# VH-VL binders against q8ixk2r445to577, part 229

Target 1, 133 residues: q8ixk2r445to577
Amino acid sequence: FFGMLQNKGLTDYCFDYNPPDENQIVGHQVILYLCHGMGQNQFFEYTSQKEIRYNTHQPEGCIAVEAGMDTLIMHLCEETAPENQKFILQEDGSLFHEQSKKCVQAARKESSDSFVPLLRDCTNSDHQKWFFK
Key: E = the ipSAE of ESMFold2; O = the ipSAE of OpenDDE; V2 = 0.75 times the mean of E and O plus 0.25 times the DockQ between their complexes.

## First folded at step 12 (VH-VL)

Design ke4 (framework fv_axatilimab; at its last look DockQ between E and O 0.06; V2 from the best seeds 0.00; counts 0 for: pae E 12.6 > 2, placed apart)
Fold by ESMFold2, look of step 12:
Structure ke4 (fold): chain C 133 residues (1-133), chain A 120 residues (1-120), chain B 107 residues (1-107)
Amino acid sequence: as target 1 above (133 residues)
Amino acid sequence: EVTLKESGPALVKPTQTLTLTCTFSGFSLSDFGMGVGWIRQPPGKALEWLAHIYWDDEKYYNPSLKNRLTISKDTSKNQVVLTMTNMDPVDTATYYCAHKLYPGRAFDIWGQGTMVTVSS
Amino acid sequence: DIQMTQSPSSLSASVGDRVTITCLASQGIRYYLAWYQQKPGKAPKLLIYAASKLQSGVPSRFSGSGSGTDYTLTISSLQPEDFATYYCQQHNSYPWTFGGGTKVEIK
């Protein structure tokens, strides 16, 4: 899949990546922002290696979760996907992170009106359901 | 300009608890993505990562030392505190705190380090 | 834990020499590698991040390369101020681990 990765429960919010330094795309958090389809911020690819790639930039970024963290952070993609970069997009729309055994959920960013995807214990909440458009 | 400085006792007896404070300026741990880590180095030996704390209060510990370590922050004082229980002579080392700009980056600014001797 | 094996543990070199230091990770670390320089009595100084990116203020004679498990720091023409101990560090997986260090001495 390629496109805007959207949340079912938080209607019209998409994965968005807008690093503070355009020359340093690694290590910053993915956010949720209103879907607009403009620019390069909201386009991601779900690959056969179970990666979520930000591939409108070179070198390509892959979403990862560091051990013990619940935030989705941009790392460099590799030839064989590391375990912390593997997500299963299931038929019910849940987005499962294999290494942590947790699901991606839309959450309100503390101290702001911004939202972020975070890892949480898996539930059947629509805030844990995702799809590409 | 980012700066960090470690403070705490230079001499600790075995079994005592070490408390180290990292005081920093030029950033806030309420700023999105910011983190501070602790690294130690025994005399003449390699560096060893101990713990890390991020802006969202997420904490990470070296698992070989996890039961002995506690990391915390006081954002209003621009401080990070490391507590290490049950000190042993093998823990004699220089202890550093260091700044890390976001996950995926490296420790780009280090404090000068503080030497901690156990049992002297 | 990912073990980082640095080679050599020490070397002697002359000013102007090309110096190569390697780190071997026990499993793939996919460019999540940093290189530090440390002089006696001082804190480590970041040289290279993301395996190949030069930290601000670091001379261009330093370069990093590698992929997978094998990474290299190169000093193209050794200068007097480069005599130090060098460490690699991976941050692909917790715990973050350092190599054993490479001491570069005057020949």
Scores: ipSAE 0.006, ipTM 0.530, lowest interface PAE 12.6, mean pLDDT 86
Fold by OpenDDE, look of step 12:
Structure ke4 (fold): chain C 133 residues (1-133), chain A 120 residues (1-120), chain B 107 residues (1-107)
Amino acid sequence: as target 1 above (133 residues)
Amino acid sequence: EVTLKESGPALVKPTQTLTLTCTFSGFSLSDFGMGVGWIRQPPGKALEWLAHIYWDDEKYYNPSLKNRLTISKDTSKNQVVLTMTNMDPVDTATYYCAHKLYPGRAFDIWGQGTMVTVSS
Amino acid sequence: DIQMTQSPSSLSASVGDRVTITCLASQGIRYYLAWYQQKPGKAPKLLIYAASKLQSGVPSRFSGSGSGTDYTLTISSLQPEDFATYYCQQHNSYPWTFGGGTKVEIK
């Protein structure tokens, strides 16, 4: 699966990554933004290694969850996907993070006028449903 | 379908507290993502954001007003209330409340505004 | 605070003219930029949100563009009803701030 990763509950909101420096694509938080499909900022790929890759150019970025955190942060992809980068996009649309055993949910970002994907206890909420468009 | 209307005193004396109420319809502040903000505009001047309240009761204020603002909501009444303490003639302005669908969006629907004059 | 500088503060134009208004942010606002139109005695009306998305019901002659700190509102062919004051607004970070406005007047 590849393309824009869109939330079911939040109409027209997609995974979005816009690093301050295009040459330094890691270390920043993935957010949700209005789906526009412009550039690579909203282009992601779900791989056979259960990674969510940010497809721009080499080196490739992969979404990771750092220890003790509930945010999705961009890391470099590795030859073998590390445990904190493994997600299961389930048939029902839920995006499950294997290591934390939590689901990715659309939530408001604190201290900003934006939404972000955060790890939360898994529910049947449409805000935890995702699909590639 | 979404409408907002500001209500409150048209005249306030200096040092008094202004209380404005925004009554709206067509949406609920219990709905995920919804927000209502207050914006004012002195006569012949630019717009100034005052405060915002989200559906989850998170609130933000313009720090330039030195903690004079309090925003609250009554979801059951579809109302948002703004209080502003220690009013001064410089606070004379048209006060607007406005609807904001989601974070990341803009104020898409505005009330007609209510003129507030601060004078002794 | 993020300062929003609009230019020009005023301009004169004729019907049919192409009009461009610029909004410069003191720091990057990542497309969290809206444009409003305001006529005398009326509340502002949303034209553009997310820097380039046209609000429903707004004529297609209005368009928004830009990135980073520089944003523009363009009216491709000015109509009689377009004479008004225009404001940009950032909501990238609190406090949200508006530009000083641009008054579009009849030449």
Scores: ipSAE 0.759, ipTM 0.913, lowest interface PAE 0.7, mean pLDDT 95
ESMFold2 (binder alone), look of step 12: mean pLDDT 93; pTM 0.954

Design ke5 (framework fv_axatilimab; at its last look DockQ between E and O 0.85; V2 from the best seeds 0.00; counts 0 for: pae E 4.4 > 2)
Fold by ESMFold2, look of step 12:
Structure ke5 (fold): chain C 133 residues (1-133), chain A 120 residues (1-120), chain B 107 residues (1-107)
Amino acid sequence: as target 1 above (133 residues)
Amino acid sequence: EVTLKESGPALVKPTQTLTLTCTFSGFSLSTFGMGVGWIRQPPGKALEWLAHIYWDDEKYYNPSLKNRLTISKDTSKNQVVLTMTNMDPVDTATYYCAHKLYPGRAFDIWGQGTMVTVSS
Amino acid sequence: DIQMTQSPSSLSASVGDRVTITCLASQGIRYYLAWYQQKPGKAPKLLIYGATKLQSGVPSRFSGSGSGTDYTLTISSLQPEDFATYYCQQHNSYPWTFGGGTKVEIK
């Protein structure tokens, strides 16, 4: 799968990555913005290794969750996907993070007019459902 | 259909506290994502954002009026209330409340506005 | 605070003209930009959100474009009901701020 990764419950919201320093793509948080399809900020690839890749820049980034954290951050991709970079996109649209046993949910980013993907206990909420467009 | 209406005094004296009520219908402020904001416009001048409250009771204020503003909601009455302390003649403006579908969206439905004059 | 500088402050145009209004942000706002139309004695009306997305019920002659700090509202063929004041607004960062307005008048 590749394209814009969209939330079912938040109509027209997509994964977005726009690091403050364009020369440093590692270590910043993935955000949700209105889908616009105009820039390379919203293009992601779901790979056979269960990675979510940000591949519009070099080196390629892979979405990860650090131990004990609930935020999705950008790491460098590895030849074999580390456990913290593995997500299962299930048939029902849920996006399951194997290492933490939690699901990706659209959540409000505190102190901003934005949403962000966060790990939460898995539910049947449409805010935990995702698809590529 | 979403509608909002502002109510409150048309005239206040300097130093008094202004209380404005936004009464709305066609949505619930308990619905995930929903928000209501307050914007004012002095006669012949540009729009100025004042405050916003979301469904989860998170509140945001324009820091230029910091400590003068309080926003609250009563979801059972479909109301949002704005209180502004220490009124001054420069605060004379039309005050609007407006609906916001959820974070990241703009103010899509506005009330008709209420003119508030601050004068001795 | 993000300052929104709107240009021109006023313009005069005829029915059928193409009208372009610009809005410059003092720093990048990542497409979190709205355009509003306001007629005398009336509340503002949302035209464009997300810099480029047309609000439901707004005629297709209105369009938005831009990125980073530079944004534009275009009216492709001005109609009699379009004579109004137009405002841009950023909501990328608190406090949310509006431009100074552009008054579009009959030539």
Scores: ipSAE 0.192, ipTM 0.750, lowest interface PAE 4.4, mean pLDDT 89
Fold by OpenDDE, look of step 12:
Structure ke5 (fold): chain C 133 residues (1-133), chain A 120 residues (1-120), chain B 107 residues (1-107)
Amino acid sequence: as target 1 above (133 residues)
Amino acid sequence: EVTLKESGPALVKPTQTLTLTCTFSGFSLSTFGMGVGWIRQPPGKALEWLAHIYWDDEKYYNPSLKNRLTISKDTSKNQVVLTMTNMDPVDTATYYCAHKLYPGRAFDIWGQGTMVTVSS
Amino acid sequence: DIQMTQSPSSLSASVGDRVTITCLASQGIRYYLAWYQQKPGKAPKLLIYGATKLQSGVPSRFSGSGSGTDYTLTISSLQPEDFATYYCQQHNSYPWTFGGGTKVEIK
């Protein structure tokens, strides 16, 4: 699967990554923003290694969850996907993070007029449903 | 249909506190993502954002107003209240409340505005 | 605070003209940019949100573009009802700030 990763409950919002420096794509938080598909900021790929890849150019970025965190942070992809970068996109649209055993949910970002994907206990909420478009 | 209407005094004396109420319909501030903001506009001047309140009661203020602002909501009444202390003639403006659907969105529906004049 | 600089502050145009208004942010605002139209004695009306998204009910002659710090509102063919003042607004970071406005007048 590839393209814009859109939330079901939060209509017209997609995964979005816009690093301050295009030459340094890692270390920043993935957010949610209106789906527009401009540039590469909203282009993601779900791979056979269970990665959510952001960049199609080298070096490639993969979404990771750092220890003790509930935010999605961009890391470099590795030849073998590390455990903290593995997600399962379920048939029902839930996006499950294997290591934390939590689901990705659309939530409001603190101190910002935006939403972010955060790890939360898995529910049947549409805010935890995602699909590629 | 979303509608908002500002109400409050048209005239305030200097140093007094202004209290404005925004009464709205067509949406609820109990709904995830909803927000209401206050924006003012002095005659012939540009717009100035004052404050915003979200459905989860998180609040933000324009720091340029030196902590003179307080925003609150009464979800059951579909009202948002803005208080502004120590009013000055420079605060004379049309005050608007406006609906904002989600974080990341803009103020898509505005009240008609209420003119507030600060004068002795 | 993020400063929003609109240019021009005013312009004269004729019906049918292509009109371009620019908004320059003092720092990157990542498409958190809206455009409003305001007529005398009326509240602002949302035209564009998310820098490029056309608000429902707004004529297609209005369009928004840009990225980073530079954004543009374009009216492809000015209509009589389009003579008004236009404002940009950023909500990338608090405090949210508006541009100084651009008054589009009849030539």
Scores: ipSAE 0.447, ipTM 0.846, lowest interface PAE 1.3, mean pLDDT 94
ESMFold2 (binder alone), look of step 12: mean pLDDT 93; pTM 0.951

Design ke6 (framework fv_axatilimab; at its last look DockQ between E and O 0.64; V2 from the best seeds 0.00; counts 0 for: pae E 7.2 > 2)
Fold by ESMFold2, look of step 12:
Structure ke6 (fold): chain C 133 residues (1-133), chain A 120 residues (1-120), chain B 107 residues (1-107)
Amino acid sequence: as target 1 above (133 residues)
Amino acid sequence: EVTLKESGPALVKPTQTLTLTCTFSGFSLSTFGMGVGWIRQPPGKALEWLAHIYWDDEKYYNPSLKNRLTISKDTSKNQVVLTMTNMDPVDTATYYCAHKLYPGRAFDIWGQGTMVTVSS
Amino acid sequence: DIQMTQSPSSLSASVGDRVTITCLASQGIRWYLAWYQQKPGKAPKLLIYGASKLQSGVPSRFSGSGSGTDYTLTISSLQPEDFATYYCQQHNSYPWTFGGGTKVEIK
């Protein structure tokens, strides 16, 4: 799949990656932002290795969750996807992180008027449902 | 159709507590992403945000006024209430309540506003 | 607190003119920027949200642009109903703050 990764419950919001330094894409948090037309910040690819790739930069970025954390952070993609970069996009739209056994949920960022994707215990909430547009 | 209407006293004395009620229709504050905020405008002056409440009962206040402000909601009555203590003549303004869809969206529907005069 | 510096504070223009109003934020606001129109005795009306997204029912002569700290509202061909005061607002960080306003007057 390729496109803007949208939340079912938080309508019109997409995964967005806008690092402060365009030449240093590693180590920053993925956010949710209003879906807009074409742009580099909101295009992702879901691969056969179960990666969510940020394909607008070389080398390519892959979304990861570091051990013990709940935030989605950009890492470099590797030839064989590490376990912390594997997400299963299920038929019901849930986005399951294999290593942590948790699901990606749209959640508040505490100090600002913004949303972020975070790992949470899996539920049937529409805020844990995702699709590509 | 979304509508909001402010109500409360038009005249208060210095040191009194102001209570304003926002009554709305066309949406519910129990619905995910819904929020209502309060904004005031002194005559001839710019707008000033006061407070905001969301569907999940998260509350936010302008820090310069936070010791004076309390915001609450009653979702069964479609109401949001703002209380402001220790009123002063400088607080004379038109007070608006406004609808905001999801954090990250703007105030898209406003009430007509209510003028509150603080006089001694 | 994020200060919003709006300029100009007032301007005179004729019907048909292109009008540009700017807001400068004291810190980056990541497109959490709205523009409102207010006519005398009326509540503000939302024109633009997300820095550049046109609110439903707003004429296409209104447009917004900008990024980081610098944002602009443009009216491509001013109409008689556009004489009003315009406000920008950031909602990236609490407290949410408005610019001082720009009064657009008939010349």
Scores: ipSAE 0.042, ipTM 0.684, lowest interface PAE 7.2, mean pLDDT 87
Fold by OpenDDE, look of step 12:
Structure ke6 (fold): chain C 133 residues (1-133), chain A 120 residues (1-120), chain B 107 residues (1-107)
Amino acid sequence: as target 1 above (133 residues)
Amino acid sequence: EVTLKESGPALVKPTQTLTLTCTFSGFSLSTFGMGVGWIRQPPGKALEWLAHIYWDDEKYYNPSLKNRLTISKDTSKNQVVLTMTNMDPVDTATYYCAHKLYPGRAFDIWGQGTMVTVSS
Amino acid sequence: DIQMTQSPSSLSASVGDRVTITCLASQGIRWYLAWYQQKPGKAPKLLIYGASKLQSGVPSRFSGSGSGTDYTLTISSLQPEDFATYYCQQHNSYPWTFGGGTKVEIK
C-alpha cells in the first residue's frame, strides 16, 4: 500500500511529514495535515517489513516510536526493520504498533490548531482507522 | 443541519461588559474536533477573529483583546458564551459565532450575526 | 501576528469575466487558508478551505490555489450573484487573521 495515509474519523486529514531540512529528514514528529498530495510530504508506503516508509530520496525514512513516547518520529529505515518501526495495518483500518501494543489515533496537538497521530489504547474509534488513498 | 444564533444586548454603554450567547444545533461540543469561534465586523470594515473554544475546553483569544475576553461553553445547552469587558464605541460591530468542524476547515457555518452598538 | 494582505481592495468586472483575487501572508501559512464570500447584511459564506478545497455546494467556477505565502481565489466566469466582498483567512497560527477584503462590483 502507498499514497496518502488518511484518517477515517478526522476526515480529510493525512499523515504529513515536513522536515525543516530536506537533507536531514530524521528526528522530527509526523503530524496530520489536510490531505493535499503536494510533493512528498504526504506520500507514504506500508512495506512487507511492516514499515511505514516516508518516500523521499535516499536515505529513506521510516516512522518509529521512541521509548516512553506516544508520538511518531521519523527515523532512518534499516536493512532489518527494528521493533519500534513495526506496524500492522489491519483489515479494519486500525494501525497497530507491535512493540507498544497501542493503536495510532488521530489527536489534537496540545496548544495548537493542528492534529498529530498518537499511540493510544486500541478502540473501535474511526479516529483509529486509516486507509491509503 | 448545523445552525447557530447569536443573542445579547443590541446596546451597551461604555465601560460595561458585553455578554453574548451563541446557541447552536446540529452538532455537539462534546464531539471530537468540534469548535466554535467568535468573529466581529465593524460597519463597513473587515472581519476580526475574537476567540475560539474547542470540544475539550481549550480556548484561544485574540491577543489584542485577550485581557477583555472570556469564552466558555455549556455543552448540555449547546451554548457558547463570550464576555467582553470595558466596552468602547470602537467595539461597535456585528458579532458572529461560527462553527468550525476541524482545524483547517475554516468556519463553515455562521450565525446571522448580532449588531452591538456601544454608546452612552 | 500573521498579516493577510488582499489585493485588490476593489475591482469592477462584468458578467462572464475571469476574476482573480490575491491574498499574501506575512509568513508561511501552508494550506491553512480559507476564502469567504459576503454579501451586504449577510454573514460570510465559506467558499474554499485548505487553500484549494471547494466547500460543498459552492459552484465549480470558484477555485483556490497557492502555497507558502501567496494564494489566489479565481472565479472563472463571473455570475450576477457573485458580486460581493471576498475575504481570505489564515488558520495556520493564532491569532487567526483575515484579509482586508476585496469588493467585486459591477462594471
Scores: ipSAE 0.026, ipTM 0.728, lowest interface PAE 4.5, mean pLDDT 91
ESMFold2 (binder alone), look of step 12: mean pLDDT 93; pTM 0.950

Design ke7 (framework fv_axatilimab; at its last look DockQ between E and O 0.87; V2 from the best seeds 0.00; counts 0 for: pae E 2.6 > 2)
Fold by OpenDDE, look of step 12:
Structure ke7 (fold): chain C 133 residues (1-133), chain A 120 residues (1-120), chain B 107 residues (1-107)
Amino acid sequence: as target 1 above (133 residues)
Amino acid sequence: EVTLKESGPALVKPTQTLTLTCTFSGFSLSTFGMGVGWIRQPPGKALEWLAHIYWDDEKYYNPSLKNRLTISKDTSKNQVVLTMTNMDPVDTATYYCAHKLYPGRAFDIWGQGTMVTVSS
Amino acid sequence: DIQMTQSPSSLSASVGDRVTITCLASQGIKYYLAWYQQKPGKAPKLLIYGASKLQSGVPSRFSGSGSGTDYTLTISSLQPEDFATYYCQQHNSYPWTFGGGTKVEIK
């Protein structure tokens, strides 16, 4: 699967990554923003290694969850996907993070007029449902 | 279907506190993502954002007004209240409340505005 | 605070003209930019959100573009009802701020 990763509950909101420096693509938080498909900032790929890759020039970035965190942070992809970069996109649309045993949910970002994907206990909420478009 | 209406005094004396109420319909501030903001506009001048309140009761204020603002909501009444202390003639303006559907979006529906004049 | 500088402050145009209004932010606002239209004695009306998203019910002659700090509102063919004042607004960071406005007058 590839393209814009859109939330079901928040209509027209997609995964979005805009690093301040295009030459340093890692270390920043993935956010949610209106789906627009401009550039590469909303283009992602779900791979056979269970990675969510940020499609850009080499080196490629992969979404990771750092220890003790509930945010999605961009890391470099590795030849073998590390445990903190493994997600399961379920048939029901839930995006499950294997290591934390939690699901990705759309949530409001504090001190910002924006939404972010955060790890939360898995529910049947549409805010935890995702699909590629 | 979404409508907002500002209500409050048209005239306020200097140093007094202004209390404005925004009564709305067509949406609820119990709904995820909803927000209501206050914006003012002095006669013949540009718009100025004052405050915003989200469905989760998170509040934000324009720091230029030096903590003179308080925003609150009564979800059961579909009302948002703005108080502004120590009013000054410079605060004379049309005050608007406006609906904002989600974070990341803009104020898509506005009240008609209420003119507030500060004068002795 | 993020300063929003609109240009021009005013312009004269004729019906049918292509009109371009620019909004310059003092720092990057990552598409958190909206455009409003305001007529005398009326509340602002949302035209564009997310820098380029056309608000429902707004004529297609209105369009928004830009990125980073530079954003543009374009009216492809000015209509009689388009003579008004236009404002940009950023909501990338608090406090949210508006541009100084651009008054589009009839030539």
Scores: ipSAE 0.369, ipTM 0.823, lowest interface PAE 1.6, mean pLDDT 93
Fold by ESMFold2, look of step 12:
Structure ke7 (fold): chain C 133 residues (1-133), chain A 120 residues (1-120), chain B 107 residues (1-107)
Amino acid sequence: as target 1 above (133 residues)
Amino acid sequence: EVTLKESGPALVKPTQTLTLTCTFSGFSLSTFGMGVGWIRQPPGKALEWLAHIYWDDEKYYNPSLKNRLTISKDTSKNQVVLTMTNMDPVDTATYYCAHKLYPGRAFDIWGQGTMVTVSS
Amino acid sequence: DIQMTQSPSSLSASVGDRVTITCLASQGIKYYLAWYQQKPGKAPKLLIYGASKLQSGVPSRFSGSGSGTDYTLTISSLQPEDFATYYCQQHNSYPWTFGGGTKVEIK
């Protein structure tokens, strides 16, 4: 799958990555913002290795969750996807992080005018359902 | 249909505390994502954002007025209250409350505004 | 604080004209931009959010564009009801700030 990764419960909100330094794409948090499709900030690929890949930039970034954390941050992709970069997009639209046994949910980002994807206990909430457009 | 209405005094004296109430209908501030902000406009001048409160009770203030402003909500009354201390003639303006659907959205529905004059 | 510079501060136009209003941010604002219309004695009305998204009920002759620091509101074929003052607003960073306004008048 390739495109804008949208939330079912937050209509017209997409994964968005806009690091403060375009030459340093690692270590910043992925956010959710209004889907606009402008620039390359909202285009991601879901790969056969179960990565969510920011491949409009070289070197390519892959979304990861560090041990004990609930935030989705950008790491460099590796030839073989590490476990913390693997997400299972299920038939019901849930986005499951197998290593943590949690689902990606839309949540409010503190101190900013945006939402963020965070890991939470899995539920049937539409805020935990995702699809590519 | 979402509506908001500002209420409070039309005239305050310098140094007094202004209290404005925004009464709204058609939404609840307990609903995920919702927010209400306060914006003012001095006569003939541009708009100035004052404060914002979200459904989760997080509050944000314009730093230039931070020590003078308090925003709060009463979800059971569908009200947001703004208190502004130590009023000065330069604070004379029309004060608006406005609805914001989600973080990342804009102020989509505004109250009619209430004119507050600070003099004498 | 992010300063928003609108230009022009005023303009005179005829019904049917294409009108372009620009807003320059002192720093990049990542499409966190809205446009409002305000008529005398009335509250502002939202036209555009997310830099380019048309608010429900707003005529399609209004459009927004731009990126980074430079944003534009365009009114194709100006109508009599469009004579008003227009404001841009950024909400990328606190405090949220408005431009100084652009008054669109009858020529």
Scores: ipSAE 0.366, ipTM 0.803, lowest interface PAE 2.6, mean pLDDT 90
ESMFold2 (binder alone), look of step 12: mean pLDDT 93; pTM 0.952

